VH-VL binders against Pseudouridylate synthase PUS7L (pus7l). Designs and how they scored, part 5

Target 1, 228 residues: Pseudouridylate synthase PUS7L (pus7l), of Danio rerio (Zebrafish) (Brachydanio rerio) (q1l8i0r370to597)
Amino acid sequence: GFVNYYGPQRFGSGSCVQADQVGLALLKENMEASVKLFFTPEDDDDLQNKAKRHFLHTGNAKESLVLMPAYKARERLMLRALHRYGSGQEGCTRGWLSLPHSMRVFYLHSYCSRVWNQAAKYRLQKLGFKPVQGDLVWAEPVKGLKDATEELSAPQIHVVTSDEEKNEVFSLDQVILPMPGNSVKYPENLLGQWYQDRLAQDGLESCRFRVTPLKLNVPGCYRPLLAK
Short names: E, the ipSAE of ESMFold2; O, the ipSAE of OpenDDE; V2, 0.75 times the mean of E and O plus 0.25 times the DockQ between their complexes.

## First folded at step 2 (VH-VL)

Design p8 (framework fv_prolgolimab)
Fold by ESMFold2-Fast, scan of step 2:
Structure p8 (fold): chain C 228 residues (1-228), chain A 122 residues (1-122), chain B 106 residues (1-106)
Amino acid sequence: as target 1 above (228 residues)
Amino acid sequence: QVQLVQSGGGLVQPGGSLRLSCAASGFTFSDYAMYWVRQVPGKGLEWVSAISGSGGSTYYADSVKGRFAISRVNAKNTMYLQMNSLRAEDTAVYYCAKEYYDTSGLYAFDIWGQGTLVTVSS
Amino acid sequence: QPVLTQPLSVSVALGQTARITCGGNNIGSKNVHWYQQKPGQAPVLVIYRDSNRPSGIPERFSGSNSGNTATLTISRAQAGDEADYYCQVWDSSTYVFGTGTKLTVL
C-alpha cells in the first residue's frame, strides 16, 4: 500500500482559487470573507477574472454580474443574491444558500481533506510504519450466534491498546484517521494532539463543525491511512 | 528567490500609531500564513500576530490584542501590522516571517524579513 | 501561559558537542522548532518538527524531543555556531518561544 491522500478535485488555476480557505471561512461563519475568497481570480481565465476583479474592487454585484460569463453558473447565482440582499454578512449568507448543497459541501470538504492529508504525513513521520497505542482501527464484527440481540449495525471504532501494539495484533493498513468533524474520535496519541493543535492554528479550537446560517453539519468521517 | 522586505518603523510618541509593511516575492503569497515577531534590543523573541493565507483568520498575543491589527493584500504580495495606542514597552525590532510547512502540515517560520525598529518614546 | 525553559548560556569547546535543552510539560507531544540568531541578524530556522533540517543546514545540527525535554544537538562545534538559540512550539492558540540560550564556542 501507499498513503491514501485526498487528491485535488478541480482543474485550472489551483492556488488562485482558495477552496480550502473558503471552507475555513465558512466553518468560522465569516460569510463576507468566504465570498471574497470565492471570487479570487484564476490565473488564465480572463473572462471570469474581469468580473471577479470588478466585484472585489467595487463591491458592485450588479455590474459584476453583467461582466460574468453565462457558463459560470455558481458565480452568477452568488452575484444575483448579493445584488438583491447586499454584499454584507446577510447577503453573503443568502448567496451561499443560492448555490447547490454539493458546492457548499465541496468547500468544507476541501478544508477538512487538507487537514486529513497533513495528518497522514504527520502520523507516518512521527509514529512510524506500524500501529501504535492510541491509533484507531475499525472494530471487528461480532462473530457468534447470528441471532444475538447485541449485534451492532453501525461500524465501531477500536482504540489500539499497549498490549495490542506489543503483540503486533494489527497491521498499518488497518489504521484509520479521522477527517475533522463533530462526530469523530481522534487518536489517543501524538496524532490526536496534532489534530487539536492544527485546528487551533486555524482558530477552530472551539469549532462545532456546524455552519448554522447555511444549515450544514460536518460530522467528519474515517479514512484508511493506506490504500489497498 | 524567496524574500521578505520590510518597511515602515521609526519614532512615535506614546499613544501614537504606526503601520509596518512586509513585501513578499518568490513564492505564492496567498498559500502561506504570515507572522509578526518582535524583539526588544538585547532580549528574546516574542510572537506578536499571525494571519492565514487568505486573510480570513487572525491571531494576536494578549499583550497587543485590541491595539494591533494584522492584514494582508494578496494581490500586492504585502502584509501589514497596524499598531495603535503604542506604549513604551512596544519598543522593539519587528520581524515579519513566512510559514514553512511541508506535506506533514508542520508550521515553522522559514523565511524572515530584515527587521524594522519601532521606538516609542516621549 | 506555557513557559519553555532554556539554560541562559552553554559553552562548548571547538570540535566538541553542544546540547541545548528546551523544557516544557509534555513538550514531546508538540512539534519543536529551533532558530539560530547571530548579532544584528534575523533568526534562521535550523531544525523543524523536532529533528528535521531545512535545506542548507549542516548534518552537525540534530534534534530530539521526548517527554518533557527537547534538545538541539550541535556536533563538531565551529566558531560560526556561536549565536543565540531559541526553541518554539505552537500551543493551542499561541506561538511560544523559549527564553533563548547563548552558545559560546571556546
Scores: ipSAE 0.000, ipTM 0.412, lowest interface PAE 18.5, mean pLDDT 83

Design p9 (framework fv_prolgolimab)
Fold by ESMFold2-Fast, scan of step 2:
Structure p9 (fold): chain C 228 residues (1-228), chain A 119 residues (1-119), chain B 106 residues (1-106)
Amino acid sequence: as target 1 above (228 residues)
Amino acid sequence: QVQLVQSGGGLVQPGGSLRLSCAASGFTFSDYAMYWVRQVPGKGLEWVSAISGSGGSTYYADSVKGRFAISRVNAKNTMYLQMNSLRAEDTAVYYCAKSFYGDYEMDVWGQGTLVTVSS
Amino acid sequence: QPVLTQPLSVSVALGQTARITCGGNNIGSKNVHWYQQKPGQAPVLVIYRDSNRPSGIPERFSGSNSGNTATLTISRAQAGDEADYYCQVWDSSTYVFGTGTKLTVL
């Protein structure tokens, strides 16, 4: 198999320049910064870029809306909310709430998937091409008391032990890496420390991964290191 | 039925040593992490030590690190706690407990054994 | 060293609902387990991974865990529920028990 990287964060017919930075601003609940990043001009010669530059330079949502192409529905929804409620924290929050839920999730996922891609690269560079102590794998079925609730719960995580590494119990294609969130376990080795340092670098060391003003919860998930 | 039966315990002088045993039956012993938890009579629960199913990973509370050693012999379905350099504050009922496999919770407990450290 | 704070005691009338809290920084990001201990007996697991019941534990027992507080809820309290209750998490390299709560059924 090959490394299971998340691809570029392109949504729809356009590119989403700085989608991961928008997601980071949302996790920090800096709605004003997130909206400014949302209106970052694309690297193409599309007419929408004139409207985006006008908004960034003037803060005038009404004039920017006049310049925004009719087919840019999400950008127009955001500008409409900013015109109605202002371009401060509250207006920007209302702007995000006017967009479909999937668009808000997209930006959060863009940040978390970028961190995952960097984690996968770090894991292979520093810990090599075999499972090592502290790596995460999917657990075998529960071996204690069992009921319907246990059977329907999310898959359990097992931490690779020193003996399991020495005896080569697992293969690299069984190793899973967490996407950051509030309901994931991090590896118990250098990679786990890397996640802590990486999130701290972005100011997220105490982040709850819940964007309360937007009614978003980011539980995280696990993704196999190698494609199957 | 799943059971944990403890032995050992008793009265020891400060600075002495004692080994506790926990014999398991009714489950595949090597599939489960095992724990030692203590409780001063009338007080709360305090985790002491943990050992993975294979025995490859061990963990200790700071209060016992360097003095206590957890071990297991999977072929004998038995876990041990070797307690050295005992202090008066180690006086407690010691429980062994079994994991629910992988979640760090303790679903089955032994009957407990009293360790008294006194002169 | 992480600390899990529980109220020292909680009283509940027969048939009413008891709620026992377990406070800890960012405890909602951890799996919380709950144990019941009656005098002279070993603890019994009553809730695991925040909200799941082991076989044999009545449906009156439920759990939740979010933010900085986990809660054990015992609905339709019975005399036999009178016991000490402990929350527990695994946090980094250590197992942490709560300070314990004595539940009295009046």
Scores: ipSAE 0.000, ipTM 0.393, lowest interface PAE 18.5, mean pLDDT 84

Design pB (framework fv_prolgolimab)
Fold by ESMFold2-Fast, scan of step 2:
Structure pB (fold): chain C 228 residues (1-228), chain A 117 residues (1-117), chain B 106 residues (1-106)
Amino acid sequence: as target 1 above (228 residues)
Amino acid sequence: QVQLVQSGGGLVQPGGSLRLSCAASGFTFSDYAMYWVRQVPGKGLEWVSAISGSGGSTYYADSVKGRFAISRVNAKNTMYLQMNSLRAEDTAVYYCAKEYSDYFDYWGQGTLVTVSS
Amino acid sequence: QPVLTQPLSVSVALGQTARITCGGNNIGSKNVHWYQQKPGQAPVLVIYRDSNRPSGIPERFSGSNSGNTATLTISRAQAGDEADYYCQVWDSSTYVFGTGTKLTVL
């Protein structure tokens, strides 16, 4: 098998700045920085990149909108908001709000996916190719009889114990790693400390994983370490 | 403080074998992945091999896969690189390096390996 | 082939500012680290994660990373700064080093 990495498509298709940098700026609620990163041009001289460069050089959303191709709907929505409300914090916030919710979520998930990829690499290089104490796995379903009205419980997290590591109870394909968020449990070993250090490096050590101006919440999720 | 002290190296004929050692001190050795990075004299840095903190996972560059074997003995705070079937193009200074997150915070002094006939 | 392209050499006069670039596709989305290597010595980390200085590295060293180019900036260059400089990123499942730049202080 191989590691279940998020692919380059999660981070954008550009040759300049990928979506994870936009997501980081959004998590820091730096709307101006996030919009400038959103308009980072590719290494190309087509009309859309000419429009992006014009905006970054001049700050003139109206002129940049005239240059922006009709099929670049997201970029045009952002520029329209910036023209109406200015390119400061308020205008940039309104720009993001004019985009579909899924687009805003995409950028946040791009950052979290980048951190997950680095966590997966760290986990394998530091803790090896078998489950160790402190790793996270899905809890086994509760065994017993269920009546016709009983609701199925959501999957629960189980932390691998020292005895379970010693007795080789789990396989590496059962290990799951969290994508950062406000509602995930981190591993109780070196990987958990790595997550804390990694987020602190980006200035997120006290991050609540909520972007209040955009009414976004980032709960996080779990992803299996290994793919088939 | 943190130190990585290397030994081994030397002159060897093509097809020969050589073992490099890297002795670590000043940190909890078993908590960190360790790397071998080589540099052909006058050229740039090239990653060669890696081993996880527990020793459970090993990685190799395509150019050395099947010929080199990385290992570690955590009780001795020492990492090794066993180099077999050596070729002229393996001539380089070999550095051991300690990984922290996504970069190398400490490097050994380097060991010259010369493969010539 | 290395993904990260650096100029072969850069010259700077004493007291002036040197800038060493590291080019790569979408490098602004990656963490860039910089190593200094003096002749006959091992590499030494001088900048990590784009712009952070390890303990003992002078304030004259700074870094930036945006778009397709990361830059190591050495202000008020000193004779002792003469060395080879390498950028480095983690890319998916491996470490990639730049081609290296020889800095000459005149």
Scores: ipSAE 0.000, ipTM 0.395, lowest interface PAE 20.1, mean pLDDT 84

Design s2 (framework fv_socazolimab; at its last look DockQ between E and O 0.01; V2 from the best seeds 0.00; counts 0 for: pae E 13.8 > 2, placed apart)
Fold by ESMFold2-Fast, scan of step 2:
Structure s2 (fold): chain C 228 residues (1-228), chain A 122 residues (1-122), chain B 109 residues (1-109)
Amino acid sequence: as target 1 above (228 residues)
Amino acid sequence: EVQLVESGAEVKKPGSSVKVSCKASGGTFSSYAISWVRQAPGQGLEWMGGIIPIFGTANYAQKFQGRVTITADESTSTAYMELSSLRSEDTAVYYCARELTYYDFSGYFDYWGQGTTVTVSS
Amino acid sequence: QSALTQPASVSGSLGQSVTISCTGSSSDVGGYNYVSWYQQHPGKAPNLMIYDVSNRPGVSNRFSGSKSGNTASLTISGLQAEDEADYYCSSYTSSSTLVFGGGTKLTVL
């Protein structure tokens, strides 16, 4: 197989500039910083980028809205809220709340998927090409619990043991890595320590992966290390 | 030019579920939100929810939260809407519709499917 | 159970103008400039006529949109027989969802 990296996070005809940094600012509940990053322009002189530069230079949401193309819906919604409520913490929060839930989730996912991609690279570079003790795999569904329908359909996480590593019970394509969140288990080896260090580097050592002002919860998920 | 083609008419019993498909051709499937809008006989339009395929996350109307599931398969350029616990009041034409704007949920639908009639009767 | 209020029916004469209203609240029409209008002929899917309150997606400039407070309006000038249809407004809401009006039947006299 090959590594199952998350692809670049993009919007439409251009990249979503600094989407991962927007997500990081949201996780820190720094709404003002997140909005400034949201309006980061591309290296292009079209109308949408002129509007973004105008907002960043002047702070004038109304004037920037006039410049913003009508089809740039998320940018226009944000500018309308900033015009009504100001560009402080409250206005920026209302701006995010004016965007569809899936768009708000996109920015958080952009940050978490970048961390996952870095984790995958670290896992292969430091722990090699075989499952090792502390790696995570999907547990076999419990077929004997006849009265528990939900439990039969939900795969559980299993931590690879020293004996399982020695006996080569698992293959690398069964190894899964967590995308950061509040409801995931981290590997019980060097990779788990790497996740904690990486999140701490970004100031997230005490992060609850909930953006309460935006009613966003980030439970995390698991993704196979290798694609088939 | 973009075209949305929906699956055929369905007749369902109360308490069952229905899954309607919407196959897109032309343009970039993954980049535009696809929404589901229904219309009961002689009644108005009602938005159920939508999905931007590349994000994989759906946005639902409060009324349908818990009963509707909207998914997308990028490999087949097909969006799906599954509605569970069907009642006679769910008898309607179900439309899929594509957002006008790239990667945006603005509620501006420039292309519509032909509609799928779902009849719920005993 | 339409969230937005439209008159059930409106009529106008050939060549004249007609206006259809769409009234909501500060949490939808009044709070956002995210209003669209659709035209629906019997047995057909809706067609987008107006988006972003007043923008046209390539339709005739006889169709125009506006908004004042909690009320959006669709104005059709130079009425033609083919304009006879049902018209629906829609708006984005403070809960990041979309709602439609109840619809207005336009009769061209």
Scores: ipSAE 0.005, ipTM 0.434, lowest interface PAE 11.7, mean pLDDT 85
Fold by OpenDDE, look of step 3:
Structure s2 (fold): chain C 228 residues (1-228), chain A 122 residues (1-122), chain B 109 residues (1-109)
Amino acid sequence: as target 1 above (228 residues)
Amino acid sequence: EVQLVESGAEVKKPGSSVKVSCKASGGTFSSYAISWVRQAPGQGLEWMGGIIPIFGTANYAQKFQGRVTITADESTSTAYMELSSLRSEDTAVYYCARELTYYDFSGYFDYWGQGTTVTVSS
Amino acid sequence: QSALTQPASVSGSLGQSVTISCTGSSSDVGGYNYVSWYQQHPGKAPNLMIYDVSNRPGVSNRFSGSKSGNTASLTISGLQAEDEADYYCSSYTSSSTLVFGGGTKLTVL
């Protein structure tokens, strides 16, 4: 098996601002920051990036809208809202609300996915290649979940006991990690502590993973550590 | 990858002027700001000023107002910083940096040049 | 002109956490809302570590930024030897002038 990382398409790649940062800003309900991040341009001189830069430099949503190509539907919706409602906290909130729900939640998931990837890396580096006490595993043998490469919400999970570790009752293929959310269980070992620390580092120690102004809720999910 | 390459080291006499260049490559030039930051030996960073090439406008720190001129040539993706009436206190490493500027009085430098050492001595 | 105040030096042991503060003037209402942090090793150009108070541009998650009132903080967890460097905070003032803190020398023991 290989580590079941989320692909870069989920949270972006490159030297520019990634979708995960937008997600983080949204979770913090920093709408202005999130909008700025949303309009972070690529290192390209095409019209869309010029429009983005123009907005970031001037704050003029109207002029930026004129520059923004028609095929950039999301950006145009955002700019229209900003033009109408302003570029403050409220205006930025309205901007996000002008986008489909799926698009809004995408950014939150991007952040959570990034954290999951980091968790997976940490799990393997610090706790090894066998299930250990405190790990989360599927209640049922993974053999029936061969295609479970995606996130599962609220499955029956079991916490590996000391005896089960000693007796090697489970395999690494059965280990699952939570994507952060308000309705997940965290491992009861160093990895669990890592999650807490990681979220705290981002100022999310008390986060409920709800962005009420945007009608967003992130319950979290579980993903197998390994994929086959 | 974005790179900022600065001109070579300069040795100048007091009262003279120095002009340092910063050539950008690997990314866009015109729509980003280029700022100049200097650092005297053993001292901290000091912002001198910056320019947004597409706007053609430069802003300066008050300390350097009237003595520093920042320009940009879009055709060559090169920014310039000229400092006149040089003093011994102007001995420093001069950095150019690409700056992301925002309308809400925020900004940061994501790429830096290698620095140009300017020595002012009699 | 508004200034940012940093401690001259901080120290920590390997594996520990340290925090560097950056305090701005309250008189500049429009300023210091967005703080960036730079790391500088001897003889090298500064590197961006944090922007807009808490955003990391692909840097290690050991580095984190926060802000309370007029004080921004850079926290480095799990200190490593390579973290020994000078750290600078920066922010724009309400007059669109950029200012740096005085810098903080971090020593890793």
Scores: ipSAE 0.180, ipTM 0.674, lowest interface PAE 1.8, mean pLDDT 89
Fold by ESMFold2, look of step 3:
Structure s2 (fold): chain C 228 residues (1-228), chain A 122 residues (1-122), chain B 109 residues (1-109)
Amino acid sequence: as target 1 above (228 residues)
Amino acid sequence: EVQLVESGAEVKKPGSSVKVSCKASGGTFSSYAISWVRQAPGQGLEWMGGIIPIFGTANYAQKFQGRVTITADESTSTAYMELSSLRSEDTAVYYCARELTYYDFSGYFDYWGQGTTVTVSS
Amino acid sequence: QSALTQPASVSGSLGQSVTISCTGSSSDVGGYNYVSWYQQHPGKAPNLMIYDVSNRPGVSNRFSGSKSGNTASLTISGLQAEDEADYYCSSYTSSSTLVFGGGTKLTVL
């Protein structure tokens, strides 16, 4: 196998695309910054990018909406809200709410996916190519003998013990890493500390992974370190 | 399938108030604006105002400012319009209508109630 | 006074095309794509025919909308008897108000 990095679909396709930075601004509830980043133009002179530059230069949502091509529905919805409600915190919040839930969530997932990729790189560089104490793996369901409550199974996270490392109970293809969120368990080793420090570096020390004004919640998930 | 069902017809005396309800079913209530539009006999359509339930703040046409109150109850998926200080000129059919776009007042009403006739006479 | 001006009536023969105009300011029509069109038969609620100038919400393709300058237009092709109705344009202004035109009575000859 090879490392299961999140690919470009999570971050956008352009050279100037800043989807993960939009996500970070949203997690910090800085709606004005998130909208400015949302309108970051590419190095291209097409009509949409001219409209984006006009907005960033002038702050004039009405004029920018006139310039924005009809097929750019998300951008036009945002500009309509900014024109109606102003370009401050309230107007930017209402602008985001005018977009489909899936579009708003995309940006949060972009940020968390970048952190996951960086975690995967750090884990391999620091902890090597075998499972170690504190790594996470999927717990296997109890085989054969089940009580009634165990039959209602759900996947569970197991933390690799020192004995399991010593006895090589697991292989690297079983190791999973969390995508940051409010409902995940972090590794109980140097990687867990790395997650904490990495989020703090962006000012997310006390982050709830919720953007209440936008009705967004990021529970997180687990992704295998290696792809098949 | 979105449906809007309005309360029944009303006969009112000048100087009184009327409150019309609009119960929505199907789809998401809180995210879409509900507007009120009236039509006097033989006359055109007149927008009165509207509300986006999740925000709780109504917008009113200037003509009705001070006489109309528009509210929404998310728990019952019901919007309300109350018009006070009724005059004979307020005799009309009152429609509720849902905006096509969410979280905004677009003026595109894709679903309409059946209309509530309010007659003001003495 | 209505900020959106429509002709009081128009007429057309079966199978022909008719166009209904709606003229306003640049804030109401020219600078924005907020224009919609409604059809209303007697005793019934209005029915949305065109939104955002030219988009159809699942209605017959005989109905089309366009805009030129401060004038929006509704064109009905292949005119049929059931098209006889009142037609209203509307626009949402930058001052957060919605305005309807005075209405146009379409008579099918």
Scores: ipSAE 0.005, ipTM 0.429, lowest interface PAE 13.8, mean pLDDT 83
ESMFold2 (binder alone), look of step 3: mean pLDDT 87; pTM 0.902

Design s5 (framework fv_socazolimab)
Fold by ESMFold2-Fast, scan of step 2:
Structure s5 (fold): chain C 228 residues (1-228), chain A 120 residues (1-120), chain B 109 residues (1-109)
Amino acid sequence: as target 1 above (228 residues)
Amino acid sequence: EVQLVESGAEVKKPGSSVKVSCKASGGTFSDYAISWVRQAPGQGLEWMGGIIPIFDTANYAQKFQGRVTITADESTSTAYMELSSLRSEDTAVYYCAREYGDYLSAFDIWGQGTTVTVSS
Amino acid sequence: QSALTQPASVSGSLGQSVTISCTGSSSDVGSYNLVSWYQQHPGKAPNLMIYEVSKRPGVSNRFSGSKSGNTASLTISGLQAEDEADYYCSSYAGSSTYVFGGGTKLTVL
């Protein structure tokens, strides 16, 4: 296997610049900051980047919308909402609500997957290439149920014990790492402490992983460390 | 000029499933969302769900949750709607429609409609 | 979410004006300024006429939209025979979901 990193995502003609920072601002419920980050221009003087700069410099959504190319659908949708409702906290909230749910989830996922990629790198650098005590794996089915006629739910999480490490019960491709959220268990070793420190670095130590103004819940999930 | 072209009419038996396709031509498929809206004979329009192809994340109306699946294939610029456990009440014309930012969550371009008839 | 309430039918004479109402709740029409109106002729797909309170480019200036509280309205002035159709309102209802009204049949006498 190889490391199962999340790749950068694209929307339209290019990648979403600073999508992870937009997601962080949304987790902090700073809607104004999230919208300013959403309109971060690239180092280009084409019409779309002129429109983004005009908005950032003037706060004038209507004039920025006039400059924005017709094919930049998400940017135009946000600007129309900002024109109607203002560019303060309330208007920015309505701006996000005017975008499809999938677009909002994308930015939250961009932040959480960035943290996951950093966690995977930390795990390998500090804890090596074998499962260690405190790592997470999927719990195996009850021995009598291995002949299940249908599969309706994923196994529960199991924490690798000292004895299981010594006896080499698991392989590295069975190790799973959590993507941050409100319904995940963190590893019971140095990696778990790293997650807490990493989230605290971004001001999320008390984060509920809910974006209440947008009615979004971020439960988190688990992803295998290595691709099969 | 974006056009949405839907697959042909289908006749299905109760309890079966149907998968309708919607192929987009012209424009960038990744720049807009696709919704599915149905209309039973002589009845009104009913929103079923939608997807943004680039994110591969679908949203569904509560009434259809659990038996409708909406997917997209960016390589073929095609969106799909699969409806399972068909009942006679599912007899309808099924439309795909584009949500584009210029029209603020409005459906500006529609497919021609696919007639699905559910009968014994 | 809540279905939007429209009158089942409305009628008017050539040259008159008619107004079609669309009433929702605080969770859709009342919360969002994102109501759209569609014209549907028999056997055809719906056609977007109005989004928010703005006319779609190419649509006659005889069509106009308005909104107050939980109620949106479509007004058609100078009625013509070609206006005879079914009219549907739709509103964004949050979380990338949408609701439609029951539809109004317009008869031009």
Scores: ipSAE 0.006, ipTM 0.428, lowest interface PAE 12.7, mean pLDDT 84

